# VH-VL binders against UPF0735 ACT domain-containing protein LBUL_1260, part 11

Target 1, 144 residues: UPF0735 ACT domain-containing protein LBUL_1260, of Lactobacillus delbrueckii subsp. bulgaricus (q049t6)
Amino acid sequence: MADYFYVHKKILPDYLEKVLEAREMLDSREAATVTEATERVGISRNTYYRYKDYVFRAKDPARGQQAVLSLLLADLPGALSAVLTCVTDHRASVLTISQAIPLASHASVLMSLDLAGLKGDINTLLADLKSLPFVKNLQLAGLE

## First folded at step 3 (VH-VL)

Design dm5 (framework fv_modakafusp)
Fold by ESMFold2-Fast, scan of step 3:
Structure dm5 (fold): chain C 144 residues (1-144), chain A 124 residues (1-124), chain B 107 residues (1-107)
Amino acid sequence: as target 1 above (144 residues)
Amino acid sequence: EVQLVQSGAEVKKPGATVKISCKVSGYTFTDYYMNWVQQAPGKGLEWMGWINPNSGGTDVAEKFQGRVTITADTSTDTAYMELSSLRSEDTAVYYCARDNIYSISYGGTYMDVWGQGTTVTVSS
Amino acid sequence: DIQMTQSPSSLSASVGDRVTITCKASQDISNYVDWYQQKPGKAPKLLIYAASNLETGVPSRFSGSGSGTDFTFTISSLQPEDIATYYCQQYDNLPLTFGGGTKVEIK
């Protein structure tokens, strides 16, 4: 949906996260009424109703657990090993890997990752993979 | 000049579906929630649900979940309430009512403008 | 669901009388109650919002009070045009719920 952006919460007013907290409190039955939930998080009922339909928590990939990456990998000894080491250093697991026959010094690689054990966020993993000198055209091809 | 004008009376058979419209004028449609309220003959008022026309988000009372669909068309400034699987117990007057949920002055909500009502009769 | 209980269900009074209707919420709703008037064959009309605030254009003989669970609606001097059913309604939590209504008739 073009009208939604992924934005770091530090540049947002603090009451937006409180709207999410109030909604979660109501969903879990920790608060019985909107009045109770909003008073506990420190926002007005008007603020809650005004923003509740416009703010949502980002969902983790694959219910937080699977990603598919596509990339071009240099046909060099140890290149694939470096990619795999980077993945495992972030506590992700490689589920599948497909590597095409190298053409013009690079091979197309498609890999599926299990993110259940991921240390940190997926964006950090992607940035580290892109920083490897023999990795090109890395793209997130699928994310549940 | 704020007005809510509802579609005309309907007579339906049990099991049928009815769709009632509520066309607004004289204000910005997306600035107010729209309530739907049922009133059975000789009975009181019962809230069915509401819609935020700006987001399309709806909340529906449990009694009507699965049978009622509330929608809004911002190009025609019209809200709709569709009730399916009609029973004789659904014979009632149905009202749309504007709700100023974004009123900052008192921090609440109230239904300040109502449609004229649409009579739905379900009979075999 | 928050249940709103109105008392009495009906009453008869003379022109000029003070009429009092009560509404009891099944739980604390602060001041989050509105009052509506419905004349026979017509749509409801907002009279009072947030327990005690008079809607614009509504005669000053109508008033509301209360907080927590107990709310009162008063007509200080009943007029013939006040023959109607009156409803309280809470907006503390969804679903929005109305009282059962109080039918006001003139003797």
Scores: ipSAE 0.000, ipTM 0.545, lowest interface PAE 12.5, mean pLDDT 84

Design dm6 (framework fv_bexmarilimab)
Fold by ESMFold2-Fast, scan of step 3:
Structure dm6 (fold): chain C 144 residues (1-144), chain A 124 residues (1-124), chain B 108 residues (1-108)
Amino acid sequence: as target 1 above (144 residues)
Amino acid sequence: QVTLKESGPTLVKPTQTLTLTCSFSGFSLSTSGVGIGWIRQPPGKALEWLAHIYWDDDKRYNPALKSRLTISKDTSKNQVVLTMTNMDPVDTATYYCAHTIDSITFGGSYFDYWGQGTLVTVSS
Amino acid sequence: EIVLTQSPGTLSLSPGERATLSCTASQSVSSSYLHWYQQKPGKAPKLLIYGASSLQSGVPSRFSGSGSGTDYTLTISSLQPEDFATYYCQQYGSSPLTFGQGTKLEIK
């Protein structure tokens, strides 16, 4: 971070924004190859490789900014709200939640979290979630 | 000095494959940033870009013609070869090869030196 | 694809006059990727201006380019007999690389 400056794009060559656009196409899989992405935005493959690791958007989420959790949640009043409160207390946000119909006493839940504002590390969040009496079989299914 | 020259058949029958060679001097395709493009011009019509090839073997094709075009290079011979399949009378044109540099500011987006062009007529 | 429309299609002027040739893109193009070529009958195109306003080495200073976004202009300040030719704008702001249909500059 010490080697990076926050500068207005007006003073920068416009091909730098095209590098960001090409990388975004590759990350979203709208383009399958560097050749396809760079051709779509009108820069050379050489220009992309030269700058791709040195230019970032100010508002881009950091790598590892999203997590997908799998868990079993007790079918009890306040169970889901306790999970959501734990997430927000750690300054993370719930992006999506998918809850299956409860079978017996528990429902299968998948949730994706935005970790951009996370206070502390993800392991403390996971430990606190696992400590909730309503939560079983919590596991980190994915980390972006 | 930079020179480029196109060579190949001047007469092609419909459905045949056209093979054109661009021979050049004054630069090397092993030099970082150097590329060659192919452009054609039907009689009395505008210029149409066909394909690019760069020093690192990166290849670009006009999407309208991509299924018919193949571009390759032989760096040791200072040659770039363009192949176009299934020729039709509407493909009658002067075909040019041209030099480009993949520069930081402009990419390989313009052609600074051109061959003289070779007229290819497609007829039976 | 980005379509480049040049106007006028034909421009008839006398030596010594100022020529103004326009190129309009169907969507915004970075000026770094807009270029101008001159072509005389039976000859290959010759690069005049690259990056909208940069004069190619060996091209006379009477040629100049300007513009941004969708609107670009090539100007010849005082026409010489050798300037009567067809002029093409070209973009590679996005694939595919395209050329305008050309403006023919002819002697009046």
Scores: ipSAE 0.000, ipTM 0.529, lowest interface PAE 14.1, mean pLDDT 85

Design dm7 (framework fv_ivicentamab_arm2)
Fold by ESMFold2-Fast, scan of step 3:
Structure dm7 (fold): chain C 144 residues (1-144), chain A 124 residues (1-124), chain B 110 residues (1-110)
Amino acid sequence: as target 1 above (144 residues)
Amino acid sequence: EVQLVESGGGLVQPGGSLRLSCAASGFTVSSNYMNWVRQAPGKGLEWVSIIYSGGSTDYASWAKGRFTISRDNSKNTLYLQMNSLRAEDTAVYYCARGEIYTIEQGGSYYFDYWGQGTLVTVSS
Amino acid sequence: AYDMTQSPSTLSASVGDRVTITCQASQSISSYLAWYQQKPGKAPKLLIHKASSLESGVPSRFKGSGSGTEFTLTISSLQPDDFATYYCQQGYTYSSPDYTFGGGTKVEIK
């Protein structure tokens, strides 16, 4: 629940910021491959893969933080409503929702959230979402 | 042995275009990232452009839009197409092989082999 | 873009002297700095990369040191072949490379 710390980059290895830069190049499609992105920022592919899922930029007080969640949602009445209520109960705002065609009993959903008003820790929000009976395979796909 | 041989330099009028070539031997251009670095008469070194092993490119801010770096893998040759040339582009242009000293904790960019250079003079 | 300042711009020395050249970065570049030697009419030659790693074939009298914003190149006993211009170069740029070179230090006969 408290798996993430807010620390000054001065005490961190410099390659962690390069991991962020490489990921941002790939996300923006400024680099087409991991090899290209890592070569441009000067880290190994091994370093990128090892740390890419564990380093995120701190919340900017002026702009706020955003998150992208990926999940499978049951195709049942009230399922989406329950997810939206959970998000707003934590004082986060839903910016976008993308839902794929349901396969069997579940639909793939991507949600982008504005965390500027978030009350508490994002890990608490994620835990509460995972506890909903309609939600499976919830993952934090991006955090900026 | 590694060799880089530049050619294509010469006298050109302001506003003109020129294409430089760099013939590589002893290694394959497509497996390395390649650079152009210039030096104005009596001045220091100035980085111009890079082409990465994957084919992507980057440029010094003053070179963007005017210069284009490219390569021909079948000829093992690097090129620099220079358009809208100005008097301040007068320099010896060096072809340089880039290397990254890459370790777990990051890397260092440096130039391990250089060509002899080719002089470009933009007369005003 | 990182500014790289070399000091001094010119240095007069005699054979056998200990020579020190300084390079300062406007922002921290960790240890990601290279040193080059250029003789008149010739291309630059790599001496040192990653601040202190000597290139193969370069005499052991050349030594690089430093990290962050201050770096030095030392020639412990100057030889006739060492009269040249020396350049530092930063290799530490996120996303958009700018392989900035210092202004150069000319080592000339006293």
Scores: ipSAE 0.000, ipTM 0.518, lowest interface PAE 14.0, mean pLDDT 82

Design dm8 (framework fv_rolinsatamab)
Fold by ESMFold2-Fast, scan of step 3:
Structure dm8 (fold): chain C 144 residues (1-144), chain A 122 residues (1-122), chain B 107 residues (1-107)
Amino acid sequence: as target 1 above (144 residues)
Amino acid sequence: EVQLVQSGAEVKKPGSSVKVSCKASGGTFSSYAMHWVRQAPGQGLEWIGEIIPIFGTANYNQKFKDRATLTVDKSTSTAYMELSSLRSEDTAVYYCARGIDTITYGSYFDYWGQGTLVTVSS
Amino acid sequence: DIQMTQSPSSVSASVGDRVTITCKASQDISSYVAWYQQKPGKSPKLLIYAASSLQSGVPSRFSDSGSGTDFTLTISSLQPEDFATYFCQQAYSFPYTFGGGTKVEIK
């Protein structure tokens, strides 16, 4: 991971793992709202939103070349479809998508991509995604 | 420009229920949590609960969860708070307020309705 | 529940004075505090939130400071329109709680 370090959780503040736990509760529908999830794990909503796009569990090394993208997507019909089309046009495969409840007109989205078939380089894909008018704060969260 | 408009004042008897409405205009109704906060005459602010319109899911202050019910009608961009088993101590101005919950700014109440006075008297 | 203790309950001040209002949380809430202004007969108005972000339309004479458990709202040069009641709010955890309020009165 270019901008990420592989570190043992013992040296990290405990709230980072709690951010992951809250996100997992929301993804599994074990918690129905961000407030419920964050209250249950003992962190603030602000802590959750601040770090949710920057902390991830270690990738499965057996899968090979993968990327994890973090972005804010406008809450508009067709916005997610356009992102998916851009990804598949570059011959990358979408493995997973996690979308939070839209807040302030945008939803936080995490996408895991299989880059084995990628046509061109990752920077071209990222540039094309950033050019979409409904995509904001796109970050490459992980890369192998 | 976001505006929240609440229903008019109510006078209720002890043991009855009241239902207050809050109609949102401007901005996106479904993208924000709608909160309910009350203020007894000359007193401070007390949070009752929130509802997330996109899911219809509500979270309550433990003090009110057995008596308060929060709902929304997405077709009219209207949120409702119903409070049952009313007591004289429930006499207060009830506000709806929009919650901001973003990566940078946290959860705060940026737009407020004008308030609805609920008086509980025999 | 997190308790927010606000002081003083009231303060008498003159136009041009520096006014400070303090708020103490019963536990560490980091920087997740907001400040509201309420004038008689009106709803509360958001002034400042999340680490010194001024709400749109709020004059620069309003500022806040603090982290952890101790927070302060400062009005650097009090104006006639600033005579109101001020409330702090913790945004850290459910249920959201408010301070008891500070009434800023004409001296």
Scores: ipSAE 0.000, ipTM 0.481, lowest interface PAE 19.1, mean pLDDT 80

Design dm9 (framework fv_modakafusp)
Fold by ESMFold2-Fast, scan of step 3:
Structure dm9 (fold): chain C 144 residues (1-144), chain A 127 residues (1-127), chain B 107 residues (1-107)
Amino acid sequence: as target 1 above (144 residues)
Amino acid sequence: EVQLVQSGAEVKKPGATVKISCKVSGYTFTDYYMNWVQQAPGKGLEWMGWINPNSGGTDVAEKFQGRVTITADTSTDTAYMELSSLRSEDTAVYYCARGTYTSGSDIVSITQYMDVWGQGTTVTVSS
Amino acid sequence: DIQMTQSPSSLSASVGDRVTITCKASQDISNYVDWYQQKPGKAPKLLIYDASNLETGVPSRFSGSGSGTDFTFTISSLQPEDIATYYCQQYDNLPLTFGGGTKVEIK
């Protein structure tokens, strides 16, 4: 199930850290487009898209105790329950949940999680949530 | 219900400019990218570009750079695609399509596919 | 630009037949391929995302497979309502690019 390694960045190509920097610029709205972000950090759009799904920063253990997620959830009985079960199976806790009234197919959901008891890494939790067929557009909106 | 409703058919002279609208409803406009796709008569699909309505940031395919302007009005939940210096080869159906995007987050990337499409706008360029 | 070469350009089959369409990327694109159905006079409709995932509400007779450069789309038992043109599309890199399309007709 886990295909990720914890590796010191000194043995990796330098463009991988630049992929993370470009993504951070887009997240902070410092750059408005992928083209702007990649030009500023000195990589091609090809490099960014090629590696964006395979490189992530290790979280700082002193900080990563709460997360805020946004997602679209299918308007089906049990969909929200499955999301909550996935979270609790990883020993995280839901602190708050805000769900818009479902439109015909999906509802916008914003949820905050307590990661203090988290079993494993948040990346594993996010991957498992993304794998649920009724979850779409999952984003980590904040991490504290 | 999620819907993308496009403006009506246009007939233009060579050298003119056309501006097509795409009004969205049923979802949060700023949560998704909006793509524009061209389909010439009897031909396949060709991506023109996209806009992030939250930031106003755009990317446009090289073939259309300099002639295409993509904009979004968050007060009316409407995306626009403006094509200038029209030629006969621009005769096509133009679609808007809702897309997912890279999150800009350290931890997750989002599937990039076009799940909801407008009905299409026919643009005919003739003398 | 990443080129998506789709084969065949057209095919004719009978109701109940298994139909297979292939798509070849000019470079490794992992699983970043989607498949669309377009019926005459209508907008495209997403059927498969991330190479093999079936979109909600799409009949189970549709499936996708493949990774890297070679991708396959299959209709296990062709129905009359499946008459359409099918397109693959990559999202590994900008610009987003589509295959040339495969027109599926009934004999």
Scores: ipSAE 0.000, ipTM 0.481, lowest interface PAE 19.9, mean pLDDT 81

Design n1 (framework fv_iluzanebart)
Fold by ESMFold2-Fast, scan of step 3:
Structure n1 (fold): chain C 144 residues (1-144), chain A 122 residues (1-122), chain B 107 residues (1-107)
Amino acid sequence: as target 1 above (144 residues)
Amino acid sequence: EVQLVQSGAEVKKPGESLKISCKGSGYSFTSYWIGWVRQMPGKGLEWMGIIYPGDSDTRYSPSFQGQVTISADKSISTAYLQWSSLKASDTAMYFCARHTYWDSSGLYFDYWGQGTLVTVSS
Amino acid sequence: EIVMTQSPATLSVSPGERATLSCRASQSVSSNLAWFQQKPGQAPRLLIYGASTRATGIPARFSGSGSGTEFTLTISSLQPEDFAVYYCQQYNSYPYTFGQGTKVDIK
């Protein structure tokens, strides 16, 4: 998103990382209340509430790290290459790919993606993949 | 030479049905999407929808969903745009365009038909 | 729906001068942006795709630039045959959307 950018924590105020730590304590139930979590990390409750929805860790496990896609791919030169490049243009990575023998004009493809670096959201990637004329029946089979 | 040739101008009355055509030649018709674009008199371009002739997979703009039907007959390399009941507000120039397969630049309309003028008046 | 906004609505330039046309997207379209030229009574003609790549047969005086939400079409030395309406179009997300057009008049 245009509203977010990737910045090294050394140039940020230290309380931002503490906001993340407090949120992690609450999510893991290590702390039962916001007061307990914020006291443990040394920030005010007001600081926590002000920033909690605007700071996220890179490679946050809660964000969803992997997707499994199923699709039918036309048996055309460059079709698979175009799919792979579309994925990498969105800063996702292909972890595995399996392709069945083409039946008539299309082959069944199952691919797993690493979304840790994903630029934008998964729906934008899916829309772009669906826009390729040699891609049919694209479905999100799993999201971790 | 890639060409898209559209059917001739139509003059219709409100409530009548209409089906206009776009014939592709000079390329593999079933390997490219065909899109339809409307241009009302004195107005800009509006994307209506797109079809993949190989399996008739269609995708519509929400503004045109349920208003028109896009279809294709791959045996004669022809795509169609159809209305079940025309309205005066359907008066416009309708273009078909070929949507190329993706490369590093993505999908885009590279070749256009000459347009079909549809006039709906009482 | 991504809204494409072009400016100015009308641009008048003298022959041989540079024309600069702007196109803004309401959200990022990466480089998935095309420019089209339309002359009265004719179908649109593809000029630029991928924000900056000239289509086959398009004169070198046409160039495109930009990425994300801000795009520019530049005509370096305007010719009489360049009198036309120019449209930008995003093909990043369905539904594909066009700008309202910029009319270029030779002054």
Scores: ipSAE 0.000, ipTM 0.470, lowest interface PAE 20.3, mean pLDDT 82

Design n2 (from lu8 with heavy chain E98G Y101W F102D T103S S105T; framework fv_lumrotatug)
Fold by ESMFold2-Fast, scan of step 3:
Structure n2 (fold): chain C 144 residues (1-144), chain A 121 residues (1-121), chain B 107 residues (1-107)
Amino acid sequence: as target 1 above (144 residues)
Amino acid sequence: QVQLQESGPGLVKPSETLSLTCTVSGFSISSYYIHWLRQPPGKGLEWIGVIYYSGSTDYNPSLKSRVTISKDTSKSQVSLKLSSVTAADTAVYYCARGLTWDSGTYYFDYWGQGTLVTVSS
Amino acid sequence: EIVMTQSPPTLSLSPGERVTLSCRASQSVSSYLVWYQQKPGQAPRLLISDASNRATSIPARFSGSGSGTDYTLTISSLQPEDFAVYYCQQYSNYPYTFGQGTKVEIK
């Protein structure tokens, strides 16, 4: 996404990481309200609302982030190559791929991806994969 | 605060194209997915489609030949066009925000108030 | 498409009663299931996501459970503000689909 930069957190104000922590508390139900979450991490509600939609955790490329996807792939010429092209267009790498025999003209596929080189975030990759007409039941089975 | 607001004509003639706009505030449409849904009077909800922050779209197969969803990030607006309307398209139309996969869930956390569109001659 | 079926269509109850609403999917939705509350003239309000995770600001009397094809929304002690239509929705597969709704009305 053109409007986002990859920046080391030490040059950023510390409240940006606290915004992420507050959002994670709300998402995990560790905190029930914005007031509770922001009080626990030590920021104001105004700071949370101002920044919550503009800051996201970057994956650490040194740790070699990986994702596992499960999907049903149409038994059509070019279906698998289109999926692989979509993955490589986002600069992710396929580490493994496992395909079951087709059932009802679709094959169950499990693939693991190396996200170290990923351009953008994983949500854009998942959205583009879901947009392919020969892909269905796409699920993020694991993210590490 | 997060807010979504639908707008457009409340009356559309049969066979014409319905055009609606969803204007958002409190967040960027470059960071979230926006969905369109509708609800005919006295009936249940129907999902129309989604636009991802990448600009890619997915539509309900029942409507896909007639539906186009687009966005203008500079105006914080998402548009819905539905062609060749009939009386069956009379409904309250909603736009809603979808969460990203990083939250571990993918559902509609905020909805617009809805706008009634009546298809009548 | 996955068909979502809610039962019963209507429940007539008094404040203080326990309410149990059912939602069944035509195939497993793997807990990718959401419950919404809708009051007359209003947009739906998120209640529960991932079958059992209560949304922020939703009272503790609301709870969700279930897995596979069968899901339940429970209101432990019905309050006057809880009279509404409740919808379940799956987000396991496109197109996203909703149940027909269960109307919870005053007796």
Scores: ipSAE 0.000, ipTM 0.457, lowest interface PAE 19.9, mean pLDDT 81

Design n3 (framework fv_modakafusp)
Fold by ESMFold2-Fast, scan of step 3:
Formats: C-alpha cells, structure tokens, sequence
Structure n3 (fold): chain C 144 residues (1-144), chain A 122 residues (1-122), chain B 107 residues (1-107)
C-alpha cells in the first residue's frame, strides 16, 4: 500500500500541484473530461493518471487537520466500535460518519476525521486501521 | 508469457456475494491498471471499475458503487472483484483486463482473463 | 458519462467485402478510442488503439480512423475468421464506456 509524509511543495515538481488542480476541476465539473482539465492546467493526460492516487492537499504546515476515509466494514458486533477506538487511541476525532446499509456482510463507511490532536503520524493511524481484520479497502479520500 | 487466470464459475442466490480472482503472471503486477468488465448474456461489454495495484486506488462506475469492491494482493499477484447484493441482472461473464503502462499517454486493455461466469438464480 | 453509439448493430457480408463500422461519441474525445474483437465464447481481443494504431500481431486488413466524435473501423477484405462482434471503447473520461457492438456475419 502507499505511505505518505508531509513535504513542502517547493521541493516537488510543479506538475504535482497541477494534478491536484486538474482533479479539482473534474470533481467540481468545471471540466467535463480529463483531456479538458489537463489541457487547462498544462500537464499531459499520462501525468494526471500516473500521480492522481499519490498526491493530496494538506492545510496544516505541520500536518493535515482533517482526513476523509472510505472503507468497507464487516457487519459484526463491535466492528464500528473498534474503528472508533483506534481513531481515538491516536487522539484523532471523528467529525462525521456515514454508513450505508450492510450488504452481504459488509457496509460502506465514509468518515471525516479531525487530526488537530493526532498523536504521531497519520500513516501510523492508517496502518493500524488497515490491520483491523474486519476493515477492507481503506482509502484516504482527502487530507486537508 | 503474460497471462491472467480467473477463478471458476459460480452459482449464487439473490442477495449473496461473489468474489472473483484474477491471478497474473509474466509481468510486473504493480506496473499496470487492472480493469473489471461485465458482459450479460447476449449483451455488450460494461466497465465496472479499475485498480492501481501499486497504490490500491480504485475507481468504480456509478452503477456499481456501493456493491463492488476491487482489491489487489501484491504478495500473490492477484486482483479481486467482489460484487454484493446479487440480483438476477448480475448474471453475466466477468472479465479482468490489464490496462496499459503507467508511463504511456495511451490507454488500452491488451491482455484479458478467460472470464468467470456468474449465475444468479433462486 | 460519454455515450458511444455504434452502428450498425449487425451486418452480413461476403468473403472479400469491405466492412465499415462506425462509432459516435456524445462529446469530443480526441483520438482516445480503442477497438476490440470478440469471438463467440471468448474474451475480447485488442485490435486498434488510439483510433488508428494497429496492435502487434493483428492483420493489416484491420484499420481505424477518426477523431473528435466520429470514428470508423474497417476490414478491407473480410475473411471467414473475422466472424465476431466488434466494440469501440473510449478512455477520455471515467467511466470507460463501450459501444453497443457490431455483430459481423458472413453470407
């Protein structure tokens, strides 16, 4: 799986920020296609696809203040409680949680986390969440 | 030789979950996207989603969001597609297909699995 | 979603005939179109990528052309082994979308 660290953008190639801009244009419907978005920001379509899963914005200079996670959670007693305990053990807070109706043993979960109090690295929190046996397909959807 | 080998046919009841595997060999698994495509009997091809095995990042077509989970196990070079809450309309052949190089500006599916037949019936 | 409208849905032609299949995108997709052949009971096989590039090992009688919204796939001299359903597919935007397919049969 991919690991993240917090890096000042001035030591990164400028096309990484353009990848974020293109993705934002597509998400907001300011551009209808990847071709339109990438032409507007001045990167190749290949560059967009190559990096889109690896770069996210952060709002705090020392770390992101908010994260959005998507995951599949087993429909088992205590599964959600274990996820929430893992989050709070790392001193992050759950801001919102949306859980779909459990279908065939798993439920789709989207949660927003407040990272202001986070103890340690976001990557450690993600690794611990992924290690829970009832958690599948954990994705970091945004880090702000 | 590049090869994608899928798991065998499945017969499921409505409401069940099916998990199909796609074992790859002959190339670097993390260097390519893996696509999943559905084909209902006598019908055309419909893209379900893809995974970047290197990042674990997925994109799933809106029709399948909430029911499809695509995963990859890099230790066994195997991609998986799990489809839940099965309906009779999900009766189809499911294909995995390798998407072209990440360093290319082109995109195409050049190697396909043999297909897995899933029948949903009571 | 980008709709790919493929025509005709089926055709019958004689060995040696020139066969033309068209594909129309609901919006400008540049040259981001691939063409696949699917024989009965088999997985699809890539024939043409990026509108006009012939995949390695594919016979030269197959060709593609077009850009923007209108694309054409041609078999210059139909052979018995070409009996199959042919699909166009766009990759300009997600979700990836296929045309409805054209079933090619010999008279």
Amino acid sequence: as target 1 above (144 residues)
Amino acid sequence: EVQLVQSGAEVKKPGATVKISCKVSGYTFTGYYMNWVQQAPGKGLEWMGWINPNSGGTDVAEKFQGRVTITADTSTDTAYMELSSLRSEDTAVYYCARGTLFDSSTYYMDVWGQGTTVTVSS
Amino acid sequence: DIQMTQSPSSLSASVGDRVTITCKASQDISNYVDWYQQKPGKAPKLLIYDASNLETGVPSRFSGSGSGTDFTFTISSLQPEDIATYYCQQYDNLPLTFGGGTKVEIK
Scores: ipSAE 0.000, ipTM 0.555, lowest interface PAE 11.4, mean pLDDT 85

Design n4 (framework fv_ivicentamab_arm2)
Fold by ESMFold2-Fast, scan of step 3:
Structure n4 (fold): chain C 144 residues (1-144), chain A 120 residues (1-120), chain B 110 residues (1-110)
Amino acid sequence: as target 1 above (144 residues)
Amino acid sequence: EVQLVESGGGLVQPGGSLRLSCAASGFTVSSYYMNWVRQAPGKGLEWVSIIYSGGSTDYASWAKGRFTISRDNSKNTLYLQMNSLRAEDTAVYYCARDSLYWDTYYFDYWGQGTLVTVSS
Amino acid sequence: AYDMTQSPSTLSASVGDRVTITCQASQSISSWLAWYQQKPGKAPKLLIHKASSLESGVPSRFKGSGSGTEFTLTISSLQPDDFATYYCQQGYTYSSPDYTFGGGTKVEIK
């Protein structure tokens, strides 16, 4: 996303999520006017109009999205299978795996995942992968 | 050195209100996730509320609607506004700092605690 | 919400003993568990984070282990300063913070 980026809401000002809530009230017709919706969520009409066209909920990662992961994996028995087990335990599917020839007992791995079946969210999967022994430099290279 | 100093605890009647303060030194409150954790007499630790570095907040289910966490960046101070207090809210209240703000969630520094007693 | 079950609730030991405290999560929390020590009238103090990472200044006799749903805190040779209450805490939930604590284990002198 050239003009948009994926950011966890916890580091964002809270009024941005309130803009989304106000818009959802209007779309569902739970609120009849912008004034009613913005008063209910506790933001000004000016804040709503300023941000309403620039903030959106992210696409559901579990619905047809793909992730591309880059990691450095120790060249030891069980290292790759631990990674694969973690992925499948979260109900993600491995689409491709590319493993480079080990350099100094470590191999670069590039892995693409199908997230259609993912249980929960990708952040939980990434946290579990980072916790595995033998996994270093885990990076989310792409998310669609 | 990192320090958290709490104040504002005391005796309050059921249905009353109380505001707790936590003065921070040695770091900037707005740069960290800040929490309130309580401990009833003779009981274990119970999480109350968090304010994230970006200013968003979350609460334990039982605290929603009654408690409000906030901060004043100019005073480097964390607050907990407690309304509609009940006897079961009697506890020592601690403010606590999250260590690694995105990767792991644990409390690296705690205040000394301030006692809130709710009784008639 | 993730329940954290800590055992035993109380433990009697002598100086020099090896003591083990167990913490069980109702669901997998990977390695996202911390251990705290609390002395009477004092705030909790962080001992270990991410199940096994010892905090600076904490004696090497303290050791954390485990992953998934079962975790242990071991004190290999109990010292007088170690008589305290110990708590585990999960920090795994990223979508909604739970910060669930175990019930605590009081380590008392025999």
Scores: ipSAE 0.000, ipTM 0.501, lowest interface PAE 17.2, mean pLDDT 82

